# VHH binders against q09150: the designs that were tried, part 16

Target 1, 302 residues: q09150
Amino acid sequence: MRKEYLVSHIEENAHQADIYSLNVVAGNLWSASGDSKIKKWSIGDAEHSLVEEIDTPHKLGVHHLATSLDENVVVSCGFGQDVYVWNPETNEFRDLGNNAQHPSECWSSCISPDGQTIAFTSVDGRIAVWDNPSDCKISELDTKGKFGLCIDYSPNGRFIVSGHQTGQLFLISTETGRLFHVLSGHTSPVRSVAFSPGSTLLAAAGDSKMITIYDVLSGDQVGQLRGHAAWIFAVAFNPVGDLLLSADVEGKIKIWDIDTMECISTQSETDGAIWAVAWYKNGFIVAGADKSIRWYRAAATE
Below, E stands for the ipSAE of ESMFold2; O stands for the ipSAE of OpenDDE; V2 stands for 0.75 times the mean of E and O plus 0.25 times the DockQ between their complexes.

## First folded at step 4 (VHH)

Design n01 (framework vhh_etentamig_d1; at its last look DockQ between E and O 0.10; V2 from the best seeds 0.00; counts 0 for: pae E 18.6 > 2, placed apart)
Fold by ESMFold2-Fast, scan of step 4:
Structure n01 (fold): chain B 302 residues (1-302), chain A 123 residues (1-123)
Amino acid sequence: as target 1 above (302 residues)
Amino acid sequence: EVQLLESGGGLVQPGGSLRLSCAASGFTFSSYAMSWVRQAPGKGPEWVSGISGRGGSTYYADSVKGRFTISRDNSKNTLYLQMNSLRAEDTAVYYCAKSGYTQRLFEDYFDYRGQGTLVTVSS
């Protein structure tokens, strides 16, 4: 089935610098920017409006956000390699490992589906799992200096995957705390990873300009999606799991049918880098270097 | 498009001072955090200092705290690094960097960097 997408709303100058991260949770959109602000937007059927603007303690800008499904926990990572955990009801920011005198060397983070643990990557290749209620480190995997660029929890909570500057992907079992698979296929940086909603598939993309789809349990490559001509910084499965959304640094947006492994839509409305994408009930949202947030709505399907 | 031009490096004796400058063009300077990054001979890059877009917040590596001061003049699109009490270990090429993603320059934490200015601290 062919699908057409139309831009339905553009929030120009949504931030004062590049927008690096978008999360859609519980009917709200969260955006994080190099301007050191996090903004919360309502997601309505026809209207999208700013709900809250939050000043963060990140001095060098915010490049990553992870939000819990109940919105009770938000983790933010900054270009200063600093990481904060906060409750949006109180807007109190807490440094992870509250006895540390210096910012963590964290780069990217994710929150477990139950909200109890936070996993994060570091510039020096450590992958740490933190217990949020007790504010203590549970486990750590040392990749021996491999910079971790992206990280995600599977929706069933059984797996964590990290993507690295070397092109390696580390799939970790949360039940055992042990490495489950080292996934092959990339020899250049992996910038974005995403689990399918059923936790059976994994997508990885980056500087190779292709998207590789893996079967989680076997670790086998089950598909490759080719068509982007520039580095891919964002991939996301839709809630149903039949579509994958991808965006590159030249502003190309593609939608792929996972069953056929074919591109079914390409948008070229922007020419600046797209750093972040997210699905919502009516379509998808993108943001990046042009400082705008763009909403795309699905047109009638064939 | 984005251009960063560093200046102010040179040869100084230990305990001396230098002021580095970075002239920026091709982007809205006041909207981006800026950093100084250095690379000593035979070593990897080391982040030294950062400043927020408006200049209200500054941050320093432990190796330079109390000795270096970062500042900016948004009306002139210029970033500065005042270096005092210089040590032999401060010998490096110093780069001005715009915060953002790119693997082309300084890993993934910097969008752009300039060509650098050499600082040599030697007696």
Scores: ipSAE 0.200, ipTM 0.603, lowest interface PAE 4.7, mean pLDDT 85
Fold by ESMFold2, look of step 6:
Structure n01 (fold): chain B 302 residues (1-302), chain A 123 residues (1-123)
Amino acid sequence: as target 1 above (302 residues)
Amino acid sequence: EVQLLESGGGLVQPGGSLRLSCAASGFTFSSYAMSWVRQAPGKGPEWVSGISGRGGSTYYADSVKGRFTISRDNSKNTLYLQMNSLRAEDTAVYYCAKSGYTQRLFEDYFDYRGQGTLVTVSS
């Protein structure tokens, strides 16, 4: 079944530099940018007004942002290989780069839904799992130098997956802190990973221009989504888990039906890279190189 | 261990020229896009220019477009920045940076940065 989406709002120049990360949590959109700012935007009105602007201690901008479900824990990663964890109520940033127990070259991070556990990738291929309340490392997987580009925490809290420049994916059990599966299928850098809301599927995409769907428990590939003509930097399952959103560096946005493994919608931006995507109740949101946030809604009918 | 070593900075009069070099080691140089970034005294860093891994595409900030030329020699693992028509506003420490990506999107992700070379434009 084909679905139509229409642009419902554009916040032009939402940031002064590229927007690399978007997160929808608790009625707000969080955006992170190369301008070293994080901004919160209202979801609940048509104007999507700016709620808060946060100057971060990142000197070279922010490229990854993760938030707990209750918005009490935020982790941000910057181009200076700096990582901060903080509570938005206090705006106190804790510099994880000055802790001797963590990788010094962190790249991407994720947070467990309850905010208790943080995981990181690194340039040198370590994947570290960190206990937030005690501020100490719980476990570490050494991938022997495989630069980790992306990481996600499953919604049920049981798994972490990382995607690497070699094309490999490492699926880690949070119960044991140990490797659960090494997932094959990509031979090019993996730029984005996402778990389905039920935590039974995961999607991985990147420079191969395809999206691979894996069954989490078995580690088997259960589908391939083809149609992008450029590198894919962002994928996200909708809250129901029946649709996947993807976007590429040439501005193409695609919606996929996970039950049929078919593309059901394509939207085009004229050649601007899209770095980040997110779903919200009325549709989806994209942002990227044009420094703007674009809100789409599902068309009535269909 | 990735190493990036910048050189070629110095004192120059307004309107003058300099050529910066960056010697790279510890990675497959031709597989990565490279950039120049600068930081003026007391200011935040500013992206200046970028080049794809094979050298086929070059990119420039508006402030330097038409005056600066980025290039690379993959046989020597060396990145260059030819700086012409220099202005006082170009005074900064210049860094070369390795992208985390092979040929594209070098403006977004900088895995490594060198120690820098100082360019001073003064009368």
Scores: ipSAE 0.000, ipTM 0.144, lowest interface PAE 18.6, mean pLDDT 83
Fold by OpenDDE, look of step 6:
Structure n01 (fold): chain B 302 residues (1-302), chain A 123 residues (1-123)
Amino acid sequence: as target 1 above (302 residues)
Amino acid sequence: EVQLLESGGGLVQPGGSLRLSCAASGFTFSSYAMSWVRQAPGKGPEWVSGISGRGGSTYYADSVKGRFTISRDNSKNTLYLQMNSLRAEDTAVYYCAKSGYTQRLFEDYFDYRGQGTLVTVSS
C-alpha cells in the first residue's frame, strides 16, 4: 500500500537558524530554533501565517520545545543548559536554570496532558518530574550518568519515556513514580521517542537508523522499521495511530504503516537534516537545517 | 569507517593566527553538523565552535567569539577553524567532532572525533 504526499506549502526562512523542534497544539504549530526564537503558526489556512514570534532569553538557541495542550505552558530547553517556562497569558519567562531547586543540565522536556507536570531529562542521566507551577519535585530517577536525549509523555498521562545515549529507554510509571520498564533494542543514541495516541505503543529511533516499536505494558518489541540510511532525529504517530512519521539527518522523510511495519512513502525534497516532525490533519510538517518549515498533504486518491 | 583527521596545529606567538583543518571520510559529510572542541592540559574538554551541515548556521563559545571562524567545504569534506588573535589560554589539543547538533555540546555527546592537533600559544 503506497501513499503519496505532496508539498503544500513552504515557509522559507521561517527562522534565522536551524529549526530543532515542532509541535502541533490546539490548531497551531509551534517552532523553536537555534536563533533563540519561538514562533507560533496557523494551521487553519493554506498560508499558515505567523501568529506570534517570541524572543526568548536563550543565548545559544533552543533545541527542545514542549507546549501544553491548552497552550498555557511552554517549556524551552536551550544549548546553554538553560530552561525556561513561558506563560503565554502573562507573557513571562520563568528561569528554571537559575533556580536552585531545579537541576542544571536539563536537555529535553515534556508536559503532562493535564499541564500540571513537567518532566525533564538531563545530561547526567536523571529523569525528573516536577509539579507546575509550584516547582516541587515529584520524582526522580537516576540512570547513573546516561545522557537523556529525548522524552515523551503518554497521552493517557500514565507513562513517561526517555531515550538515552546508550540506546536504553526508561519507561516510568507516573502512578508510582518508579521505573516500569527498561527497554532494549538499541545500542546507539536514541534521539526521538513517541507514544501512540492510545498510549499502547511506543516508537524509538536514533543513530541506529532503525525505529523500534514497543508494547508499552509488556515492554516487548513488536516491530522494527528498517529503511533509513542515516540517523533518525524525529518520530511521531499520526492522530489515529496507524501511521508513523520519521525523518533523518540526510533529509529523508518516511511514512510507515504500523500494522504491516512497511514504509509506504518516502520524501526527499531536501538533503539537509530534518530535526523535527509533526502531524496535522491528513498531512505533516517538517523542519530542520534549511531553516524552512515544509508542509505536506496527502495526495487525493481515486 | 568514519575518519576525522585534524591538521594545522603548531606553535604560535600571542596575537598570531592559525588555520586548522579537518579531513572527514566514511560518512555523508554535508548531512552532519560538525564542531571543534579543545582540551587544555589539566582541564576538561571545551566546546569551541559548531557549524551546521549545510554551513548556514555557525556558533561560537564566548571565549572565542570575534577571534575564531568556523567554516566548511562540503565538496572537499573538510572542516576549518580560522583562529586569529590567539592567546595563551587558547593552548590546547583541538579536535573536530561529528555531532547531531552545532551548538554547545558535552564531550560525551560527540559520536566521533579525531586524534586532535596541538595548538601552543607561547611567547
Scores: ipSAE 0.621, ipTM 0.828, lowest interface PAE 0.8, mean pLDDT 92
ESMFold2 (binder alone), look of step 6: mean pLDDT 81; pTM 0.835

Design n02 (framework vhh_etentamig_d1)
Fold by ESMFold2-Fast, scan of step 4:
Structure n02 (fold): chain B 302 residues (1-302), chain A 123 residues (1-123)
Amino acid sequence: as target 1 above (302 residues)
Amino acid sequence: EVQLLESGGGLVQPGGSLRLSCAASGFTFSKYAMSWVRQAPGKGPEWVSGISGSGGSTYYADSVKGRFTISRDNSKNTLYLQMNSLRAEDTAVYYCAKSGYTQRLFEDYFDYRGQGTLVTVSS
């Protein structure tokens, strides 16, 4: 059945520049922006207020944010290919890019479900895994690929997937630190990847304007979602895993039924490119080039 | 069909200024981030500057920060690069590229670039 989504709140001028990353964790929304700030917002039934504003050492802006489930670890990646690990309790930024062991030009990051490890992409296609408590590199895989644009941990912690400039996707076993599958189907940059909550499916999207759904264990393509007419920068499974949210640079937002592989909703109320999306308890949130954060809630259609 | 047409290049002495323009067509210009990429003689491509679709965010390579200014006029579907305090090392063909604002993916951006405009900085 089709679902209708309605704008429930708009936070205009949430940042002074484009908003590139959104994370919903523990009843809070985290946003990262080209204004070099990270902001924490309250998520509640009638409350969408700014909780905290954090000035970062990123000189060229923050384009990616990863937050641990307990909010004790935040990893920020900037356009200067700089990466910092921030501890909200100490309010100190640790520069991982200048570590003397093997510094890499990092682009994107993700944090393991248990919060203990951080995985990074690099501009030369390497994937590094770091032990956060000891600040030591655990492993590094040279994918032989190009620029790594996006990365995600499976919710069960068993897999990491990276998406690359060439369209290649590398699925890595966290147990062995080795390549598990090379996923095919894209020949254009992959801008966003997401694991399903059950860790059984993987979605990938980007400049091809289509979304490919893969079975994690087999590496097989199980579906393709077509309908976007512009580059897709964000995809996200809902917490149940039955829906996928996608958004493009023309401001179109689509909701897909994963069982039927059909688009069940399209929204186009925003005028700017959408760079980031996130699900929350009652709906979803989008942000992008218009500097606003938009909250949508689910409503039954008659 | 995406079309990008660069103009404004030429010969200029060190310390001089030039303003480059890029006329875009075949896509909804205001919805896409745009970049300037240059290629110096005998070198690979170098990303120079980027601007978000709204124009609210701008990004610069360290080599040009403080000297170059990127801007756009979405009503005219035109991208600009104001180049001040030009140096001999700025000599290159400058390309307008439809880009994802964030990535320094030179090979990817080149598939959507125009013909380029030559900038020569020489005494």
Scores: ipSAE 0.006, ipTM 0.306, lowest interface PAE 9.4, mean pLDDT 83

Design n03 (framework vhh_etentamig_d1)
Fold by ESMFold2-Fast, scan of step 4:
Structure n03 (fold): chain B 302 residues (1-302), chain A 123 residues (1-123)
Amino acid sequence: as target 1 above (302 residues)
Amino acid sequence: EVQLLESGGGLVQPGGSLRLSCAASGFTFRSYAMSWVRQAPGKGPEWVSGISGSGGSTYYADSVKGRFTISRDNSKNTLYLQMNSLRAEDTAVYYCAKSGYSQRLFEDYFDYRGQGTLVTVSS
């Protein structure tokens, strides 16, 4: 059975440039933009109001956000390959690391489920894990791959996955700090990776226009989702883990049933690139090149 | 439409200096961060330097830090790269680029680039 999703709210001109990253945590939406601002929005039944506008030290624009589950830690990455960590209550920005070893060439980041560690990619393909309380590097893996474009922590905290410009995917054990699997299936840039909520599956997508689903423990391909005709920049599992959301640079949005590996919904309300997606309680949110934030809700049946 | 026109390239000896210029049109120049990107013969593109829309913040790749200076004149819609202490490994075609995701060149960095200007550093 196909599900219908309808646009419930559009925040036009939410930023002054492309919106590259969206995070939904608790009752809040966080957005990051090429305008070098990060904005916090309320997620409510009838209200989608701007709560806070944050001026960042990223002078070339912000393209990635990672937010801890308790909202006490936020990590932002900019086009200047700069990375900052801050507490949203104080808005005090700190460079990650405080000496010559800090990651000045950072591209993407993620925060462990307990908020204690931050993992990040670099333009030279290295993956580093940082202890947030002590501000010290605890592990580093030289993948020998090219540019690390995306990274994610498993919800159980046991794994990190990184996606690279060559199409390589590296699954890393957080307990050992070592490579667990090199995942096959892509020969073009991987732009987005996501773990399922149960930490048993991961999804990878990018310039191949397909989504590959992997079993985390075995490293085996479980499925491939085909239907996008353009580069995919965002994939996300819903909180239940039965659905995957994907969006491409032509503005197509697809919802996939993970049990059947079938596309159950396609939306085409915009023709601009979608750079970011996020699930919320009754639907999903997308943002991208048109500078708008769009909320979608599942359509009612009888 | 966005147009970026690079100039100032040429042949120089190691240790020499060169100043590149990029004339921009078709967009609100002062509102966008700009970058210089180079591509050496037989190699992929390498980001070199970036500057904020206001010119208040500048960034450099480690390979050029201390030797190159990026600047802009928003009244003339022009981007500059002053290159000092040039090395043989700086030999490349240098491109002016508007920052952002791009499907054409650096999908991770740039929305548009110009035709480039060749810099050859050889004795």
Scores: ipSAE 0.027, ipTM 0.422, lowest interface PAE 5.4, mean pLDDT 84

Design n04 (framework vhh_etentamig_d1)
Fold by ESMFold2-Fast, scan of step 4:
Structure n04 (fold): chain B 302 residues (1-302), chain A 123 residues (1-123)
Amino acid sequence: as target 1 above (302 residues)
Amino acid sequence: EVQLLESGGGLVQPGGSLRLSCAASGFTFSSYAMSWVRQAPGKGPEWVSGISGSGGSTYYADSVKGRFTISRDNSKNTLYLQMNSLRAEDTAVYYCAKSGFTQRLFEDYFDYRGQGTLVTVSS
């Protein structure tokens, strides 16, 4: 069944450059931008107001942000291949790029559901897992020189998935620190990956313009979602796990029913590329090249 | 519409120097960090250097540190790369990129980079 989504709020010029990352945690929205700022927004109030503006040490811009569920740990990755871990209560940034044991030239990161570990990709394809409290490397996997573009932790904490420039996907067991599956189906860059809330499914998308759904335990492809006509940079499962949100570099936004594998909504109201998406309440948020943040809500069916 | 036009490439002998330019339009140039990215024959893109919007901070890949200098002229909306002590391994197409090294550069995509400028270092 088709479902309509309507724009409920637009924050124009939310940043002074492209917005590359959005995280919804504990009733707040976090945004990261090429303007080297990270901003925190209220999403539970009658207005969608700016709560905090943070000047970062990233001088070339922030293209990736990972936030722990309790908001006590934030990891930011910049275009200078610089990585910082910081606590929003203190705004003290710890530079992991100067740690000799840290993978050089990190690109993307994610934080475990318990906030205790951080996983990183690198431009040479290595995947490293770091213990945040002790600042020690737990494990590392060398993909033999394949650029790692995206990474995610399963909600149950048992798996990490990375997506790479060659189209390869590496599913890693966090218990063993070793490769669990190499997932096939893409032969072009994978730009975005997401685990379902139940940790049973995995979505991957990128330059193929197709979204592939995998079963996590078997590694089998269980579905393909076709309809985008441009590179997909963002995918996200809703909190229930029955819907997937996707957005492409031409500003198309699609909602997919995971049970039927059908597109149930398409929006095209942005000026350019969408780099980031996030679900909130019964709606979603997008941001990208037009420097705005857009909130969408489900339309009433009555 | 973001447009970037690279120029200044050519054939140069090992140990030589070359200056690349990138003319930018379609965005507020001074508000964005800029980068140089290169792609050698048969290889993927490599980030080379970056500069903050104000020009106050510069960053370099280890392979070019001490040999290359990135600069910008915000009054002319132009980015520069001064390349000294060139080596055969510096042979590549050089691209100018808005907001640093972007994932869009892994295939031919013109919105955040120009057509590139070829640098060949050979005796």
Scores: ipSAE 0.012, ipTM 0.403, lowest interface PAE 8.6, mean pLDDT 84

Design n05 (framework vhh_etentamig_d1)
Fold by ESMFold2-Fast, scan of step 4:
Parts: sequence; structure tokens; C-alpha cells
Structure n05 (fold): chain B 302 residues (1-302), chain A 123 residues (1-123)
Amino acid sequence: as target 1 above (302 residues)
Amino acid sequence: EVQLLESGGGLVQPGGSLRLSCAASGFTFSSYAMSWVRQAPGKGPEWVSGISGSGGSTYYADSVKGRFTISRDNSKNTLYLQMNSLRAEDTAVYYCAKSGYLQRLFEDYFDYRGQGTLVTVSS
């Protein structure tokens, strides 16, 4: 079944530089940009208002945000390989980059579903898990891989997956802190990973221009989604888990039916890279190199 | 379209100095942090230095700290790298990079980096 999505709102010049990360949580949109700002937006059927603009200590720009489900914890990662943890109510940033005991050279992060731990990738391929709010390192896995580009926690909290510059994917058990599977299928950088809401599947995509779907428990490849002609930087399962959203560096946006493994929608209204995507209600939001945030809603099926 | 043009490379003796320049166009230069990235023969890219959009904050790799100075002139859309006390291991092609290059470090598009300028430190 083909679905059409229509642009419902465009916030032009939402930031002064590329927008690299979007998170939707508790009725708010969070955006992070190369302009070193994080912005909070009100979201709803007719609301797209800027709620708060936050100047960050990331002086080289912010390229990644992770937000806890209760909004009480935000982790930001910058191009200076710096990382900060902060509570949005206080806007106090805790610097995890200046202390010898804190993670250094961090690239990407994710927060456990209960908000109690934060996992980080590093430019040397290590995966570190830290306690929040004590900022104590709990565990570290040396993947023997190169640059860790992306990381995600499963919604059930049992697994972490990391994607690396070499194409390697490491699936880690959070209970044991040990490697569960090394996933195959990519020989070029993996730029984005996402667990399905049921924690049974994961998607990986990047410079191969292909999306690979894996079964989490077996580590088996169960599908491939082909159609992008450029590097894919963002993939996201919808809350139901029946659709996957993907976007590439040429501005193509695709929606995939996970049951049939078919592309059911393609949008191409942007002329620059899309770095970030997020689902919201019956639509989605994208942002990237054009400095805008674009809201899409599903058109009537009939 | 983002365009970055590096210049100032060349052959220099160990202990010598060079100043690299990068002319930027196609984007609002002052809104973006900028970096210098180098690639030595047979090796992968190495981040060297970064500077905030305002120029108020600078960062350096440990291998170059104290020897290299990054700066920018936002009125001229130009990024600079002053390299002092050059060593044989500094031999590399040096690239000017817009904020975001580390996410796209391994692509061959020059949208996020220029063509590079060769620095050879020998004899």
C-alpha cells in the first residue's frame, strides 16, 4: 500500500548551521546543530513554536542528542569529541570530557530506557557504559573496531548495538556487558542504527546505500531495503514498529513497510543532506544541511 | 554549494614553518565551526585542529598542541593554520573542513572538505 506524506510546516533557518540531531519526547522536539545550540520546540497538530534556545558548551557544534523517555536526562555530543550530560529543568551541563576518569574522544551516545545508564561510542571503537547521575564508568568493551559512529539501546534495555566505520556492528548484552553478536552485511561505514519498539529487530544503514534488518536474538539478516542512491545517515522505526523511515545525503526520504520490505513513500523536496529524522504521531520530522526543520503528515489514504 | 579551497602547502625543512589558508564560499562562514584534517600517505584521516564560529574557542590534537595555531577571519571567509616546528610526521595532505566533516569523514565528496594542500617535511 502506497502512502503519501505532505509537508505541514517548514521552520526555515531553525538554526544558523546544519541540524544534525532530532529527538521527539513527551510532546517536544529537541534539535541540535553545528551552531552549538540546542533548541526545544512545541509539537502538535498546529504548533511548531520555539520554546527554548540553549547555548551549549560545545564550541565546535553539537552533532548528537540522546534524551531519556522522562525528559530528565539529555546527553549531547560535539564535534570536539566532547560530551555533556544535563537536566533540562536546570540547564546545568556536566562535563564528561575534562576529567581523566570521564569518557574522552566520545562520538555518539544513547540513554537506557530507565535513564540510569548512558552508553558512549569513541573514535577508537570502544563502547563505555556510565552510571547516571554519579558519572562513574560501569563497563567498557573494546570492540577492536575503528571509529564508533552510532549507538542505540533496545527499548527493553537488554541490548546495545554500535555501528562502526569499517561496517562492523556489535550487539552487546547489557546484563553481562559482553558481546552477544557481531553482525555482518556491511563493509562500509554504518551511520545509523535503530532497534524496533518490540526490541526484536534492528536496522542498520550508511554508506552502502542499503538498509539491513536483523533479528536481534539470532543475529541473522532477515531483510534488505534497497532504493536509496546516496549515503543514509538516519533510520527510525515508527512507534508501532510496522514502518521504517530513512533519509539520505541527497535529501531523499523513504518510508518502508517492514512486513513486505517495500518502499511505500518517497519524498525529495530538500536539495541538501538530511542528517536527522524523527517520528511524531501520524507523521515525521526531518532536518539537515538546509538549516530547516520540516514536518510531514500522512495524507488521506482514500 | 559549499566550496573550500586550501593553499599554502609546500616543501619545508624539519623545524620550519608554513601557514595554510582556506577560502570558503557557499555557506554562512561565521555560523560554522571549522577544522583542519590531514591525511598522511598510506594512513587514514586525522583531525588536527578546530575553531568555533566566532573564533573564541580553539582545540588541538595532542600531536600538534603548542606547535600549530588555528585562526579565522570571518570578514574574509578564510580559515588559517599556522604550523611551527614542523616534523617529518607532519607530512600529509591538509584539508579544510566545515563542521560535520567527522560524520562524513570517509566520503569522497569535497562538499565538506576542499581538494587539500600537500605539506612535505623533509631534509
Scores: ipSAE 0.014, ipTM 0.455, lowest interface PAE 7.6, mean pLDDT 84

Design n06 (framework vhh_etentamig_d1)
Fold by ESMFold2-Fast, scan of step 4:
Structure n06 (fold): chain B 302 residues (1-302), chain A 123 residues (1-123)
Amino acid sequence: as target 1 above (302 residues)
Amino acid sequence: EVQLLESGGGLVQPGGSLRLSCAASGFTFSSYAMSWVRQAPGKGPEWVSGISGSGGSTYYADSVKGRFTISRDNSKNTLYLQMNSLRAEDTAVYYCAKSGYTQRLWEDYFDYRGQGTLVTVSS
């Protein structure tokens, strides 16, 4: 069936600047913005209310947010290459590794599925893995790449993938702490990466305007999704893993069928750049340069 | 449409002072953090200083802390960098930058960067 997506709610002026990151966890939406605020929103059937507004120590805005599944750990990354780990119940922000950490060198982060480790990219291409309970670095890989722009943990916890300014993708085994594959196919910046829910596939997208799908174990390229006419900053698999959501800097939103590798829906409700997307139980959510958060829900059409 | 125009650069002797200005347009200036980034001859870019949208928070690279002061006037859409006790190693092109994802390849963590203003510190 062809799926139509309808805007179900628009929160205008959700932030005072661009919204760069969206995370959906445990029935809540978290948003991070260039206004240096992080906001928590309810995502029930009819309730889209602001739950909490959090002032951050980021002086130059927050561009990335990672949340643990239990919502006990949040990692925020700012444009100053600064990184903080904090507990949302206390709103106490902590630097990693005390004086041993150089937060201003970190760009993006992800939290392991069990919440115990945090992986970071750096502006010089290094990937660091931090043990959160002990507050110490447990591994570091020098990819020999440039700026690490995006990072993700596989849902099964066995892999980390990083995307770089050069177009290189590095797939790391968490069991060994070593490089598993260097993935080919991009020669321009990779802005977004996502593992499928089954941890078998990986999507990568960026300035090439195409999405490449890889098989995780083999490292082989298994598909390419073409149709965007602008830089892609966000890709996300739905919870079932049969669909991929993508959004570009011209405000185009596309939904792809992963089995057929075909675009099944295109939305164009905004002309502003979309920096962030997230799936939720009833559909998906997008945010970006227009400072609004938009909720979409599926409507089946035969 | 974001536009950033730097001014105030020039030749100055070691120990001297210089004030840089950046005129911003095309966005709600008070809502965005702003930074100064410099690039010395033959070197990569170095982030120098940043200021929150409200002006309530400032941040400095260790190399300039105590010598440089970042400020902004949101009523005039203008960013400033007051540079004191200048050293030969401060010689660089100074760029005004808006926080955000870049549409330019050079500065991936800044949405927009101005054309720059040259600061030369020499006798």
Scores: ipSAE 0.154, ipTM 0.580, lowest interface PAE 5.0, mean pLDDT 85

Design n07 (framework vhh_etentamig_d1)
Fold by ESMFold2-Fast, scan of step 4:
Order: sequence, then structure tokens, then C-alpha cells
Structure n07 (fold): chain B 302 residues (1-302), chain A 123 residues (1-123)
Amino acid sequence: as target 1 above (302 residues)
Amino acid sequence: EVQLLESGGGLVQPGGSLRLSCAASGFTFSSYAMSWVRQAPGKGPEWVSGISGSGGSTYYADSVKGRFTISRDNSKNTLYLQMNSLRAEDTAVYYCAKSGYTERLFEDYFDYRGQGTLVTVSS
């Protein structure tokens, strides 16, 4: 079965600055931007419609957004290295960056599948795990690495992976709070990491222009996906786990078959950098430097 | 193409003052928060100060708070940093940064594209 993906909608000027983060949860798309706003868009009945616009406390722009599966917890990280935890239903914003016991100089975050813990990277390479209900740090690992650029929780909740400016990847056991594997293959910044839906595979990509696929339990490299000619800022497995989506800073979008390790599709409808991608029920969504959000739908079977 | 051109650096004695300027082009200046980032010899980049797109909100690193003032003129696409009570530890190359990822993307996290302007504080 072959699928073509075609642009179904372009929301021009979706934000007033670059769009850095996209999250698809339930019936909604969440976008975060250098304009310091977070916007919620419908992917259901009124597809592409703006549902809510949130003017955040971030004054230097929002570059990362993590949203819990139940939408009760949103974690936003800004270029000021500030972090906020927010409940969209109650509009309770908590500023973690202004408290001496809270994570500071945070760069990226992820939320556990059950919504109870939040993991943070920091500019000094530390990884902190926070209990959200009690607002207490429950674990911290000093990777001895530099800047932690990206982080993800495995869907089964058993692992956290962080990617660093040095090219190092640290796979952490959530059960023990300890390092499980240091993953090899990159010697330049890792910008994006993603676990497969089955929690068995891990993808990592960045300035090497290569995507490396790892087996989670063994830590072994099981594949390398080559074809991008520019830095890769976003990778994402589809919900089935048979495809990987990647996008680079020259606006190239690639879809890879994970079973064959082959590129099956390349799109290039934009020349601007793509900072964020997300899969949704009907296809995928991309956003980046041109301030637009592009929806792609699966078009045909061959 | 985004272009940022820093100027105003120089040699100054401890306790002295300098005003840095950054001329911006290639983007809608008023829509982006802007920052000053510095890199001292042999050290990594340090975020110094930031200002919202409208100019209504300003932020400072603890190391410069009370001594430095960030401002912008959106009609001229220009960012400023007024530096007072300068100390030897302020010696660094100062970069103007648009909020975002840098094109070079190594030991920084801002979208800055200039060569920077050198500030040397020495007796």
C-alpha cells in the first residue's frame, strides 16, 4: 500500500512569528510560537478553526510545548529559559522558573503517559523529573553532557530519552531513575528524538542530517535513514508505528518506511525552515519559520 | 534573509558605560522578542537581556540587573543595550538575537546572525 500526502489546508499567518512546537491531542492541535502565544486549533468538526488563543507569561517567545493525553496539563518552555505548567480547563498557570526549588534554565520537557510526572532538560545537561501533583522534584540525573535539546517519554512510561548538543543520547529507566544506555551514532547536536508507539524503537536526528533508529532494550543501532541535505529539527512516528516523518531547515519533508528503512515520500512546498511536525488522524501537520501551519492529508492508494 | 548588525563595542575602563546598537532587517521586527547574548573568551554563550516585540516587557540576567537597560525602536528596526557600571567580567563579544534558533546552532539557542561587537572592560 502506497500513500501520497497532499496539502489540504494552509493557515497563513497562524502566528506573528516562527512556530516552534506542535502537539496533536484528542480533537485539537496546539501550536506555540516566538510571538509568545499558544493557540489551539480544531482537527475535528470545524477542522482548521482557531478554538483558543492564549497570551502566555513568556515574554521572549515559546519554543516548546508538551501536552498531556487528557489535556489537563500543558508545559511550555520559552527562550528566556522560563517554564510554566498550566491547566487549560482551570487556567492555573504555575511559574516553575521563579522558585529556587523548581527546575531553572530549562529547555525542553515531556509529560509521562499517565500525566503524573514531567521531565525537563536543562542548558547544563541535567535531566530532572518532577511529580506534577505535589510540585516536587523526584529524580535528577547529571548526564555530564552539554545542553539538553530534546526529551521524550516512552509510551509505556518505562523510559526517558534526552538528546544533547554534543550528539550524546541518554536513555533513562523511570523505574530506577538511573541511566540505562548511552546511545552512540551522533557527534553533532541532536535536535529531535521520538519513541515508537510500541516503545521498542527510538529515532534521533539533528545536525548530522541523518536519522538513527535504535532498539530501546539493547541500545543497538538498527537503522540509519539518509537523504536530508539540511539539519533535521523534527521527527515523529505515526500512531501505527510503521512510518516516520522528518523535516529539515530547508523545508524538506520526508516519510520513511520503518520496516524497509527507505524514504517513500518527499515534499518541498516551502523553502522556510520546518521546526515542528505532528501526525493526526487524517495525515500530518507541519509548521516553522514562514509562520503558517500546513495540513497534509493521505490522498490515494496505489 | 534575516540580518542583524551589532555596533557600539569598544575598550572601556571599569565603572564606565557603553551603548550597543543592533540594526535588524529581513523580518517584521516588531513581531519578535529580541535579546542580547554575550560570549566571554573561553566560555559558552550567556543570555544577558530580552525585550518583548512591543517593548512593553524587559528581562535581565541577575549578573547585569540594575546596570544594563535593553530598549528598542521599532520605527528604525533597531535594538539597544545601555551598559552602565561595567566590570571586567562583562568583557565579551555581544550578539543581537531574534528569539528562535540560530543559523549556526552550536553553543547557542538564539537566532543571531551577526559577527557581534567586542566589549573589553580593562584598566
Scores: ipSAE 0.113, ipTM 0.542, lowest interface PAE 5.1, mean pLDDT 85

